VH-VL binders against q9hc84r5073to5261. Designs and how they scored, part 1

All scores and structures are predictions.

Target 1, 189 residues: q9hc84r5073to5261
Amino acid sequence: CICSMWGGSHYSTFDGTSYTFRGNCTYVLMREIHARFGNLSLYLDNHYCTASATAAAARCPRALSIHYKSMDIVLTVTMVHGKEEGLILFDQIPVSSGFSKNGVLVSVLGTTTMRVDIPALGVSVTFNGQVFQARLPYSLFHNNTEGQCGTCTNNQRDDCLQRDGTTAASCKDMAKTWLVPDSRKDGCW
Below, numbering starts at 1 at the first letter of every chain, in headers, positions and changes, except where a header shows other numbers; Kabat numbers aren't used for antibody chains.
F, E and O stand for the ipSAE by ESMFold2-Fast, ESMFold2 and OpenDDE, each averaged over both directions (binder to target, target to binder). V2 = 0.75 x the mean of E and O + 0.25 x the DockQ between their complexes.
[cut] marks letters that were taken out.

## First folded at step 6 (VH-VL)

Design s34
Fold by ESMFold2, look of step 7:
Structure s34 (fold): chain C 189 residues (1-189), chain A 121 residues (1-121), chain B 107 residues (1-107)
Amino acid sequence: as target 1 above (189 residues)
Amino acid sequence: QVQLQESGPGLVKPSQTLSLTCTVSGGSISSGDYYWSWIRQPPGKGLEWIGYIYYSGSTDYNPSLKSRVTMSVDTSKNQFSLKVNSVTAADTAVYYCARDTWIQLYGMDVWGQGTLVTVSS
Amino acid sequence: EIVMTQSPATLSLSPGERATLSCRASQSVSSYLAWYQQKPGQAPRLLIYDASNRATGIPARFSGSGSGTDFTLTISSLEPEDFAVYYCQQRYNWPLTFGGGTKAEIK
């Protein structure tokens, strides 16, 4: 099962359904329905950038959050002398490439690409501040994922499953329901 | 369809700077989806990755060349460039530019045709 | 730096035969491995990404397998156009590195 987002707004679900979504809030990309594998959860924070009526903020850095057991990993970028550099916060503490704790491995590839591996689960998550991909083995996660990445069922018919358990007419409509409330952002609650 | 084309001098004298430009057409260099790479191949030999540049200006270079290599991007011209300083005969190679689609899951899916650069007196 | 070692250096076969090309990494690269084909006088082209996925437009006779340190490219039945040089590339960590290549040539 592979979920990805690219081009600022293009999504491909675990089962390969493509859709476009332009929300500016934090959204649940994936979470376990039943906590079988450390209650793995992925969130994408689409932070807002200043925009005109004809402009988009697709190039502003985003943050990807990973929750696994009691660990909180944030992947984002910072600007260092006008150049983007990857930043990984492990339990709110910056860590360097090669850091490993409690079965979670973190890497920085080159300057901007960040990777988190959970070998016991066969999970890999990569993010460069703009594009992400999450790899989950079907054998472990089938029928146990929900969020903007849809289900891991090898069946596209159930991909637009909303937070309330109903199927939306489009995955764009479904994606909106996975909002994480955040009163600090306009319209994100 | 995205296309890449290398351009630059085919002959460079030892100790001078090798300078190449790759022009991107049919797509935008200003994309978070891609890294823009240079690769070289000495005649009759294998491929050597030189480095990449990202639209933000972020770069990383092969350690074997890092002290002599600079890359740049010109988003207004949809181009990225390579400079190799202090060249020797060992820098004679076919130089390719390539588009790299997100390092973890894809490969270099679009290549330029290559340009031979000879370093000779 | 991750060293990629390809074997054999040259593979001499006839059309219709099966080709098996080996690529070994000096340390684990997970599944982050690509294969490229380079015909004489041409740029490389992407065949396989993520160890086992065929790139768009690549014939089904090409397949990749492996994970960690040992990888294989298989061409199930060689066509005349398949006689070329094949390179593996690890994509796990920078610098990105290629193997030395395997030349598939007609016997």
Scores: ipSAE 0.034, ipTM 0.632, lowest interface PAE 7.4, mean pLDDT 85
Fold by ESMFold2, look of step 9:
Structure s34 (fold): chain C 189 residues (1-189), chain A 121 residues (1-121), chain B 107 residues (1-107)
Amino acid sequence: as target 1 above (189 residues)
Amino acid sequence: QVQLQESGPGLVKPSQTLSLTCTVSGGSISSGDYYWSWIRQPPGKGLEWIGYIYYSGSTDYNPSLKSRVTMSVDTSKNQFSLKVNSVTAADTAVYYCARDTWIQLYGMDVWGQGTLVTVSS
Amino acid sequence: EIVMTQSPATLSLSPGERATLSCRASQSVSSYLAWYQQKPGQAPRLLIYDASNRATGIPARFSGSGSGTDFTLTISSLEPEDFAVYYCQQRYNWPLTFGGGTKAEIK
């Protein structure tokens, strides 16, 4: 099961369904339906993105959040001397490449590409501020994922699973149901 | 299926700039799933990674070459390019372009056929 | 920079024999290790990714193993087309680096 997002708005689900979605809020990319493996959850925060022009959407600051057991890992990109650099916060503390704690390993590749590995689960998540990819083994996560990345079932028919448990006609319609409410942001509630 | 083809001059004079272009066919360079890399191999020797470029223009270069190397991408032509400035005989090599994944678990799964660039007077 | 050391430099064997190729990293690269095959006059071909997974279309006689610093490529029964140069590549950190190669030659 591989899910990806690129160009600020293009998604490919765990089962390979492609769709476009331009949200300006925080959304659930993936979470376990039934907590089996530390309640793994992935979120994409588009808080500072606007709905304007494709180039603007592709360049706006984004953050990817990973929740696993009681750990909170945030991957984002900052501007340093006019150049993007990766920033990884592990439980709200900046950490460097090679940091490892409680079965979670973080890495920075080059300048902006960040990776989180959870070897016990065979999980790998990569993010460079504009593009992410998440790899989850089918053997552990089959029938147990929901969110903008869809289901891990090897069946595209059930990929557009909405938050209420029903399947939408399109994954664009499904994707907006995975909004994380934030009353401090206009239209994100 | 995706295919990569290098093009450019096979002979470059010392102190000049070598310029190569890789043309992607059977797929789009604008795919967010891949990095586009250059690798070189001096005759009879091993492989050296030069760097990569993303379709957005983002790059990282091998530190040993970074001061002399520039890469660019032209999404409208489905091409990416390499420049190596101030070449010497040590830059004589077969140059390959390759498709790579942005996740590190995979590898360079599609390679061009390679093009020999000779640096001599 | 992570240095990859391959041994032996040359492996002289006959078809049907088992080949064992070693790759050692100067620091841990976890499982982020790929193997490539290069025949004369050709581009490299991806054989193994993530230390032990065969790439698409690679015959079952090729297998990879190891983690951390020590990795092995095994060819269980050499075919005539397997006599080539084999490279390992760490993919843990930039710059990506290749080993010096092991040449498998026909005895």
Scores: ipSAE 0.007, ipTM 0.579, lowest interface PAE 9.4, mean pLDDT 85
Fold by ESMFold2, fold request of step 12:
Structure s34 (fold): chain C 189 residues (1-189), chain A 121 residues (1-121), chain B 107 residues (1-107)
Amino acid sequence: as target 1 above (189 residues)
Amino acid sequence: QVQLQESGPGLVKPSQTLSLTCTVSGGSISSGDYYWSWIRQPPGKGLEWIGYIYYSGSTDYNPSLKSRVTMSVDTSKNQFSLKVNSVTAADTAVYYCARDTWIQLYGMDVWGQGTLVTVSS
Amino acid sequence: EIVMTQSPATLSLSPGERATLSCRASQSVSSYLAWYQQKPGQAPRLLIYDASNRATGIPARFSGSGSGTDFTLTISSLEPEDFAVYYCQQRYNWPLTFGGGTKAEIK
């Protein structure tokens, strides 16, 4: 099962359904329906504003968040001396390429491309600030994923599953239902 | 179908700057999920990755060449380019441009035909 | 930087034989390894990605295996068109690095 987003708005679900969605909020990309593998969850925050950034002075980048067991890994980009560089926060602490802890491996490819591997689950997630890809093995996650990345069922008919358990006519309509409410962001609640 | 084609001088004098351009056809260089790379191969030797450029202009270079290399992208012409400063005979090689489709899952899936650049007086 | 070492440098075999090409990384690259084929006078062609997956249009006689530091490309029965140079490439960390190549030639 492979889910990806590119061009800022083009999605391909775990089962290969393509759709376009433009959202400015945080959305659930994937989460386990039943917590069997450390409650793995993926989120995309389209306007990630760190405590160190001022919204009035800077534009907030995208961030991909990974929750696994009790760990919270955030992949984002930041400006260092006028250049974009990858920034990886492991439980709110910046970490460098090659860092590993509790079965999670972190690496940086080039300047902005970040990868997180969870070898015990065969999971790999990459993000460069604009493009992400998440790979989950069907053998472990079949029938147990929901979110903007759809289901991992080898059946595209059920890919547009909304948060309320109904199937939308289009995955664009489904994608908006996976919003993470945030009253601090305009239109994100 | 996406195709890549290198262009530039086949002969460059020592201490000059070698400049190559890769033209992308059958697809757009502005796609956000591709990296555009240059690779070189000295005659009879192996492959050396030079660096990449993203359509945004973001780059990273092989540390062995970083001080002498510059890449650029021109999205209006669907092209990306390589400059190598202060060349010597050691920079004689076939230069390839290549597309990398998926960072973690795929390799460089489209290559140009390559262009031989000879550095000689 | 991750150094990729290929062995043997030259593999002399006859058509129909099984070829086994080795690639070793100086540190773990997980499964982020690609194999390329380069015929004389041609650009490289992607054969295998993610250590074991055949690229589009690659015949079933090509297979990849391994993870971590040790990887193998196997050609189950050599065809005349398979006599070429083969390169591995780690894709785990920048700079992306190639092995030195294994030349498969007619014995």
Scores: ipSAE 0.007, ipTM 0.566, lowest interface PAE 10.2, mean pLDDT 85
Fold by OpenDDE, fold request of step 12:
Structure s34 (fold): chain C 189 residues (1-189), chain A 121 residues (1-121), chain B 107 residues (1-107)
Amino acid sequence: as target 1 above (189 residues)
Amino acid sequence: QVQLQESGPGLVKPSQTLSLTCTVSGGSISSGDYYWSWIRQPPGKGLEWIGYIYYSGSTDYNPSLKSRVTMSVDTSKNQFSLKVNSVTAADTAVYYCARDTWIQLYGMDVWGQGTLVTVSS
Amino acid sequence: EIVMTQSPATLSLSPGERATLSCRASQSVSSYLAWYQQKPGQAPRLLIYDASNRATGIPARFSGSGSGTDFTLTISSLEPEDFAVYYCQQRYNWPLTFGGGTKAEIK
């Protein structure tokens, strides 16, 4: 099961359904319906603002968050000496490429492409601030995913699964239902 | 359809700077979908990835060439460029610009026709 | 960098025959593998992506297989226009790297 987002708004679900969605909030990209393998979940924050002075001067970048077991990994980009670079936070601590802990490996490919691998699950996630891809083994995650990435069932008919368990007429409509409420962000409730 | 075209001098003297421009037509370069890339091929040899530039200006270069390579993008002209400093005969090659698409790990799906750059005194 | 090794360097076959091209990575690249075709005087053309998916417009006689370190490009029945050089490319890690190429030539 491969889920992708490109161009900031184009999605391809685990089962290959394409749709366009642009939101200003945080959304559930994927989560396990039943916590079988560390309760894996992926989120996309469209406006990840930090308290740093440099960040305040620039547009808030997007951030992809990965939750696995008790770990929290945030992939985002930051400006360093006028150039955009990948920034990986592992449990709120910045880490360098090659960092690994408790079966999770993180790396930066080039300057901005960040990668998270969970070898025990065969899971890989890449993100560069504009494009992400999540790869999950069908053998482990089939029929146990929900979110903007869909259901991972090899059936496109059920890809537009909404938070309430119903199937939407379009995946664009489905995507809206995966909003993560945040009262700190205008319109994100 | 999207087309790419390389342009620049076909002859460069040793120690000088190789400069090429890729013009994109049939589509906008200002898209997050693509890594705008440069690849070269010495005569009768294989392919070598040089690097890419994103429409936002983010770059990544092959470590073998990083110290000599600079890429830039001009969204207003729908172009991106390559500079290679301090060239030698080893830099003689056909240089290609390409659109590198990462949807489902696709690939370099659009190429320029390539332009031969010869380094000679 | 990840080193890609292709074999054989040259493959001599007749039209209608089956062609099997190999590509090996120095370390696992999962399915992050593409195949390209290059004809004389032309730019490379994308054939296969993600190890086993045909790119748009690519005939069904082309197929890719493999994962990890060993990959194969198969042409089930060679057409005259298929005699060219074929390159594999790993897309797992930066820098992107190509194999040395396999030249399919007419016997």
Scores: ipSAE 0.015, ipTM 0.609, lowest interface PAE 7.7, mean pLDDT 91

Design s34
Fold by ESMFold2, fold request of step 12:
Formats: sequence, C-alpha cells, structure tokens
Structure s34 (fold): chain C 189 residues (1-189), chain A 121 residues (1-121), chain B 107 residues (1-107)
Amino acid sequence: as target 1 above (189 residues)
Amino acid sequence: QVQLQESGPGLVKPSQTLSLTCTVSGGSISSGDYYWSWIRQPPGKGLEWIGYIYYSGSTDYNPSLKSRVTMSVDTSKNQFSLKVNSVTAADTAVYYCARDTWIQLYGMDVWGQGTLVTVSS
Amino acid sequence: EIVMTQSPATLSLSPGERATLSCRASQSVSSYLAWYQQKPGQAPRLLIYDASNRATGIPARFSGSGSGTDFTLTISSLEPEDFAVYYCQQRYNWPLTFGGGTKAEIK
C-alpha cells in the first residue's frame, strides 16, 4: 500500500486511485479505523497555501504530521541562508538524522528529504516539503485505513470513502470531507 | 516524453575545469517532484553517482568528489550543469545526466545518452 | 557509505536459460533498491525499482526480489537482447551507490 502526493495537488491512494485536490487547511491523509497499531495517523497541513492554481502557489510551505502512540512527529521545511532545509520536530523538539525513540526512526536524506520509519510495523513515510509518500504493508493494514489516502484493500471501489462512511462520486469530493476543523483559519471549519 | 541531453567539450586538459550542461526537453526542471543527477562511468568500469540538484538550488554531492564539484540550475533555459575542478586522467569517463525520482518512483527513470570526456594533454 | 556487492562478475548463459543475479548491501537498505540494464554503447535503463517493481515497458521475464541486505534479479528466459551489464543501486542513504555490475554473456 503506497499513497503519494506531488505537484501540490496530485494524489495517488493506497489502492492506486488518482485525483486532484487543492486545499488550504489541515487534512487527514490516513488514520487507522481500528486502533490496532498505536492509532497511527498522518496529516498534511496546507495552512500557508492558497486555492490559486498558479505554479508558484502550488509550491507553498507544507508540514506533514505523524501521530503514533503518544508521539507527535512533524516534518517540514525551513529557510537557512536562503536555502530550504528539512526540519523534524519530535514531540515539538527539533531532532537530527539518526534520532530514534520508542520504535520510531528519523532520517534526513540530503538537504530537504525526511523519512520516518516504524520498523515494527513496516511503515515508512517520506516528505521533502512538496512531495510525500507513505508506505504501509498490506498484511498489517488491510481494511484498516481511512482518509485522503483511501483504503488499503487492493480494491478501488471503496477508495472514495468519506468521513461519514459513504462513497463519494469522486475522490476530490471525498478528500474535502477529511478536513481537520480549525476555527483560527477562514474556511477550515 | 521527457528527454535529457548532455553537452560540453569532449577533451579537457589536466588541472582545468570540466564543464557539462544537461538540457531537459518534454518536461520542466522547475518541478518539485524530481532531483536532477550526474553520474559518470570510466571506460570499462562501473557507475559512480556524482550528486544531484533540486529545483530550489539545493545540492548534495558524493563525498569522494565534494571538494571539486559544483552544480547549478538555469530554469530559464531548462538546464542543469556540472563543473569538476582540477581534473586528472582519473576523471576520464562517460558522463550521464539523469532524472531522479527518489520519493515518487524510487529510481533514475530518464537518462541522457552520455558524453565522453577525455582528460589528456 | 553503503557498499553494494554484485555476483557473479560474469554470467555465461545461452538464450532461453534462466539468469539469477545477486546484489548484497553492507547494511540494510530496506526495499530501496533499483536495478539497471546497460547494453553496449548505451546509457543505463531502469529495470526494477523498490526491489521488485518493474519499470514502465520492462518485460515480465524480469523480476526482482529481496529486502534488507540480499537482493536478486531474475531473468526467467534469456532473450538475445538481454546480454548486457546489470547494476544494482541502493537508494536508502546518501551517497547513492551502485554495485560493480554483472555482465551477462552468450555462452
């Protein structure tokens, strides 16, 4: 099961359904339906993005959040001397490549590419500030994922599953239902 | 269909700077989805990764070459370039540029044809 | 730096035979391994990514397997055009490193 986002708006679900979605809020990419593996959850924060379709607007700053057990890992990019560099916050504390805690391993690959591994679950999440990929083994996560990344079922008929449990006509329509409410940002509640 | 083409001098004298350019056609170098790499292959030998450049200007180089190598990107010409300073005969090789999809496709999926650079007096 | 070791250095086989090429990493690279084919006078061509996925346009006779430190490229029935040099590449950590190659030759 592999989910990815590229080009600022192009998504491929765990089961390979492609769609486009442009949002400026925080959205659930993936969460466990049943909390079997520490309630693993992935979120993409687009707060500094606009709904504009221009190429410059598509490259807005993003952050990817991983929640696992009681840990909160944020992958984002910051500017150092005019160059983008990866920044990883583990429970709100900056950490460097090679950091490991409670079965979570953090890596920086090059300047902006960041990877979080959970080896016990075979989970790998990679993000460079613009592109992400989340890899989950089918053997552990089959029938147990929901969000913008869809289900891990090897069946595309249930990929556009909305938060309320119904199937949308398009995955673009499904994707907006996975909004994380935030009253501090206009249109994100 | 994305295509890559290397260009530059085929003969460079020792101690000079090797300079190569890769021209991208059928796609944009400004995409945040790809890394742009240089790889070389000495005659009769294997492949050596030199480094990459990202659309933002960020680079990472093979530590074996880092002190002598620089890369740049020119988005207006849809090109990226390699410079290798202070060359010796050991730098004689076929030089390839390649598109790298580390995150999305996990490989170098488009390669240039390669250009032989000979270091000789 | 992660060292990639390929064996054998040369594989002498006839068309129609099964080829098995080995690639070993000095430390685990998970599934972050690619295989490339290089025909004489040509640039390398991506065959396999993520240890086992065929790249676009690659025939089904090519398959990859393995994870961690030990990887295998299999060509189920060699065609005349398959006699080339094959390289593995780890993509787990920088610097990216290639194996030394396995040359498949006609016996």
Scores: ipSAE 0.224, ipTM 0.730, lowest interface PAE 5.3, mean pLDDT 86
Fold by OpenDDE, fold request of step 12:
Structure s34 (fold): chain C 189 residues (1-189), chain A 121 residues (1-121), chain B 107 residues (1-107)
Amino acid sequence: as target 1 above (189 residues)
Amino acid sequence: QVQLQESGPGLVKPSQTLSLTCTVSGGSISSGDYYWSWIRQPPGKGLEWIGYIYYSGSTDYNPSLKSRVTMSVDTSKNQFSLKVNSVTAADTAVYYCARDTWIQLYGMDVWGQGTLVTVSS
Amino acid sequence: EIVMTQSPATLSLSPGERATLSCRASQSVSSYLAWYQQKPGQAPRLLIYDASNRATGIPARFSGSGSGTDFTLTISSLEPEDFAVYYCQQRYNWPLTFGGGTKAEIK
């Protein structure tokens, strides 16, 4: 199951359904319906400006968050000497490429492409601040995913699963239901 | 290694539809890592990006051509295609298909040889 | 769209000389900039990605630098096979756009 987002708004679900969605909040990209493998979840924050290296930036970058077991990994970008570089936070601590802890490996390809691997699960997540891709083994995650990435069932008919458990007519309509409420962000509730 | 090859008519009449196919060999088109792209180059001029198609069928086109361009993908044949409607002499160019890697390679790392399409009466 | 401007349009040099090619973006493209080489009758070939990384198989004499709006491709010592047209491409936003190209020719 491969889920992708590119061009700032183009999505392809785990089962290959394409749709366009633009949001300014944080959204659930993917989460396990039933916690079977560390309660894996992925989030996209469209405006990440917390107490990180990006706080001083003129514009808040996007951030992709990976939650696995008790670990929180944030992938975002920051400006270093006028250049955009990948910034990986592992449990709120900046880490370098090659960092590994508790079965999770993080790496930076080039200057901005960040990768998170969970070898035990065969999971791979890539993000460069603009484009992300999540790769999950069907054997482990089939029929147990929900979010903007949809279901992992090899059936596009059920991809537009909303938070309330119903299936929307379009995945665009589905996408907005995966908003993570945040009263600190205008319009994100 | 992955190879791309363009195919289609080299001559198209004005107002007709230009149709090209890119055949991918040495690898599967069904990968989320790549944006299968079309680029054209008028004789003696520079390069113009036309658009891309993802393996899932998602597309994005150059706004300058969007109204006339349609792309499709056939994963069973390992091919993707380009159609340009209502062509004029301005559409005369060498047309290239390419594999575009956004996330990792940040570039079009595999190109077809290109095929010249001439729009003429 | 982001407009890419390359200079000079033509660069006349001799083998062994250093070549410096410029590419400017109408707005910041961060490091999302690629360089391509195109020889007559051939398709473009990827040289540099992410502004400064050499693609696979590209000789060390090729180097890219820059960020934001100004980028440079440098060929430290021109080989006969390096005489070609070079294009920069911004990959920051859609649509992807190319520069007008710089032709490196033999003096």
Scores: ipSAE 0.018, ipTM 0.627, lowest interface PAE 6.0, mean pLDDT 92
Fold by OpenDDE, look of step 9:
Structure s34 (fold): chain C 189 residues (1-189), chain A 121 residues (1-121), chain B 107 residues (1-107)
Amino acid sequence: as target 1 above (189 residues)
Amino acid sequence: QVQLQESGPGLVKPSQTLSLTCTVSGGSISSGDYYWSWIRQPPGKGLEWIGYIYYSGSTDYNPSLKSRVTMSVDTSKNQFSLKVNSVTAADTAVYYCARDTWIQLYGMDVWGQGTLVTVSS
Amino acid sequence: EIVMTQSPATLSLSPGERATLSCRASQSVSSYLAWYQQKPGQAPRLLIYDASNRATGIPARFSGSGSGTDFTLTISSLEPEDFAVYYCQQRYNWPLTFGGGTKAEIK
């Protein structure tokens, strides 16, 4: 199951359904319906404005968050000498490429491409601040995912599963239901 | 459709700087979707990845060439450029610019036609 | 860097025959592997991405398989226009690296 986002608003679900969605809040890209493998979840924050990264706070770039077991990994970008560079926060602490903890490996490829690997699960997540891709093994995650990435069932008919458990007519309509409420962000509730 | 075209001198003297420009048409380079890349191929030999430049100006180069390579991007002209310093005969090659969809795993899906650069006195 | 090794260097076959090209990585690249076709005097063309997916416009006679370190490009029945040089490329890590290429030539 491969889920991707590109062009700032184009999505392809785990089952290959394409749709367009543009939001300015944080959304659930995917989460396990039933916690079986560390309660894995992915989030996309379209405006990541935390004090942990001064340059990032100023520009409020996108951030991809990976939650696995008790770990929180944030992938974002920061400006260094006028150029974007990958910034990885592991439990709110900046870490360097090659950092690993409790079965999670993070890496910066080149200058902007960031990757999170969970070898035990065969999971790989890639992000460069604009485009992401999530790879999940069907054997482990099939029929146990929900979010903007869909259900990973090899059936496009159920890809538009909304937060309330119903299926929307379009995945665009589905996408907005996966908003993560945040009173700190205007219009994000 | 997106097209790429290399331009620059076909002849460079040893120790001088090779300079090429890639012009993108049919699409904008001001996108985070692609790594704009340079690849070269010596006559009768295989392909070598030189490096990429991102729309923001971020770059990464092949370690084998890093000390001599500089890339730049001009979003206003929809162009990106390659400079190779201190060239030798070993730098004689067909140079390609390409659009790389690395992060999407679609590969280098659009290539320029390539331009031969010969290093000779 | 990850070293990509292709075999054979040259493959001599007749039209209509099945071609099997091998690509081996010095370390696992998962499925981050692409195949390119290059005809004389032309730029390379993307054939296969993610080890097994045909790029847009690529005929069904082309197929890719493999994962980890061993990959195969198969042309089920060679057409005259298929005689060219084929390169594999790992896309797992920087720097990107190509194999040395396999030349498919007419017997």
Scores: ipSAE 0.434, ipTM 0.829, lowest interface PAE 2.0, mean pLDDT 93
Fold by OpenDDE, fold request of step 12:
Structure s34 (fold): chain C 189 residues (1-189), chain A 121 residues (1-121), chain B 107 residues (1-107)
Amino acid sequence: as target 1 above (189 residues)
Amino acid sequence: QVQLQESGPGLVKPSQTLSLTCTVSGGSISSGDYYWSWIRQPPGKGLEWIGYIYYSGSTDYNPSLKSRVTMSVDTSKNQFSLKVNSVTAADTAVYYCARDTWIQLYGMDVWGQGTLVTVSS
Amino acid sequence: EIVMTQSPATLSLSPGERATLSCRASQSVSSYLAWYQQKPGQAPRLLIYDASNRATGIPARFSGSGSGTDFTLTISSLEPEDFAVYYCQQRYNWPLTFGGGTKAEIK
């Protein structure tokens, strides 16, 4: 199951359904329906866009949050000497490439590409501030994911699963239902 | 349709600086989706990745060339450039600029036609 | 860096035959592997991405397979225009690295 976002608004679900969605809040990219493997969840936080000086000139960087067990990992980009560089926060603490804790490995590839690996689960998440890809093994996560990335069932018909448990006619409509409530308080839509 | 075109001198003297520019047309260089890359190919040999520049100016270079390579981007001109300092005959190659998509998803999907740069006295 | 090794260096075949090209990585690159085709005097062209996905406009006779360290590009039935040099490229980590190439030439 591979989920991707590119172009700032283009999504491809775990089962390969493509759709376009643009929001300025925080959204659930994926989460386990039933917590089986550390209650894994991924979020896309668009709030970092507004805080970025580059947002006006180009596409704004976002933040991808990974929650695994009690750990919180944030992947984003920051300006260093006028250039964007990957910034990884592990439990709110900046960490360097190669950092590892409790079965999670984080790395910066090049300057802006960041990757989080959970070897025990075969999970890999890659992000550069604008484009992300999440790879989950079907054997572990099938039929147990929801969010903007869909259901991971090898069935595109059920990809557009909404927060309320119903399936939308389009994944674009589904996507907005995965708004994180607290992010709404920030005045985003 | 996005197109890339290399430009610059085809002849450079040893110890001088190789300078090339890639002009992007049919699309904006100001995209976070792409790593604007340079690749070279010595005559009759394989491909070597030189480095990339991101729309923001962030760069990463091949360690084998890092000390001599500098890339820049000019969003106003929709161009990105490559400089290789202190060139030798070993730097003789066809130089390609390419649009590199997200590394884990796609590949270098758009290439320039390439420009031969010969290092000779 | 990750070293990519392609074999054979040269593959001599006739039109209509099946071509099998190998690419090996010095370490696992998962499925982050691309294949390129380069014809004489031309720039490389993306054929396969993520080990097994055909790029836009690539004929169905081209297929990629493999994961980890061993990858294969298959041309089910060679067309005259398929005789070219093929490169694999790992996209797992920087620096990106290419294989040495396999030249598919007409027998």
Scores: ipSAE 0.397, ipTM 0.812, lowest interface PAE 2.3, mean pLDDT 92

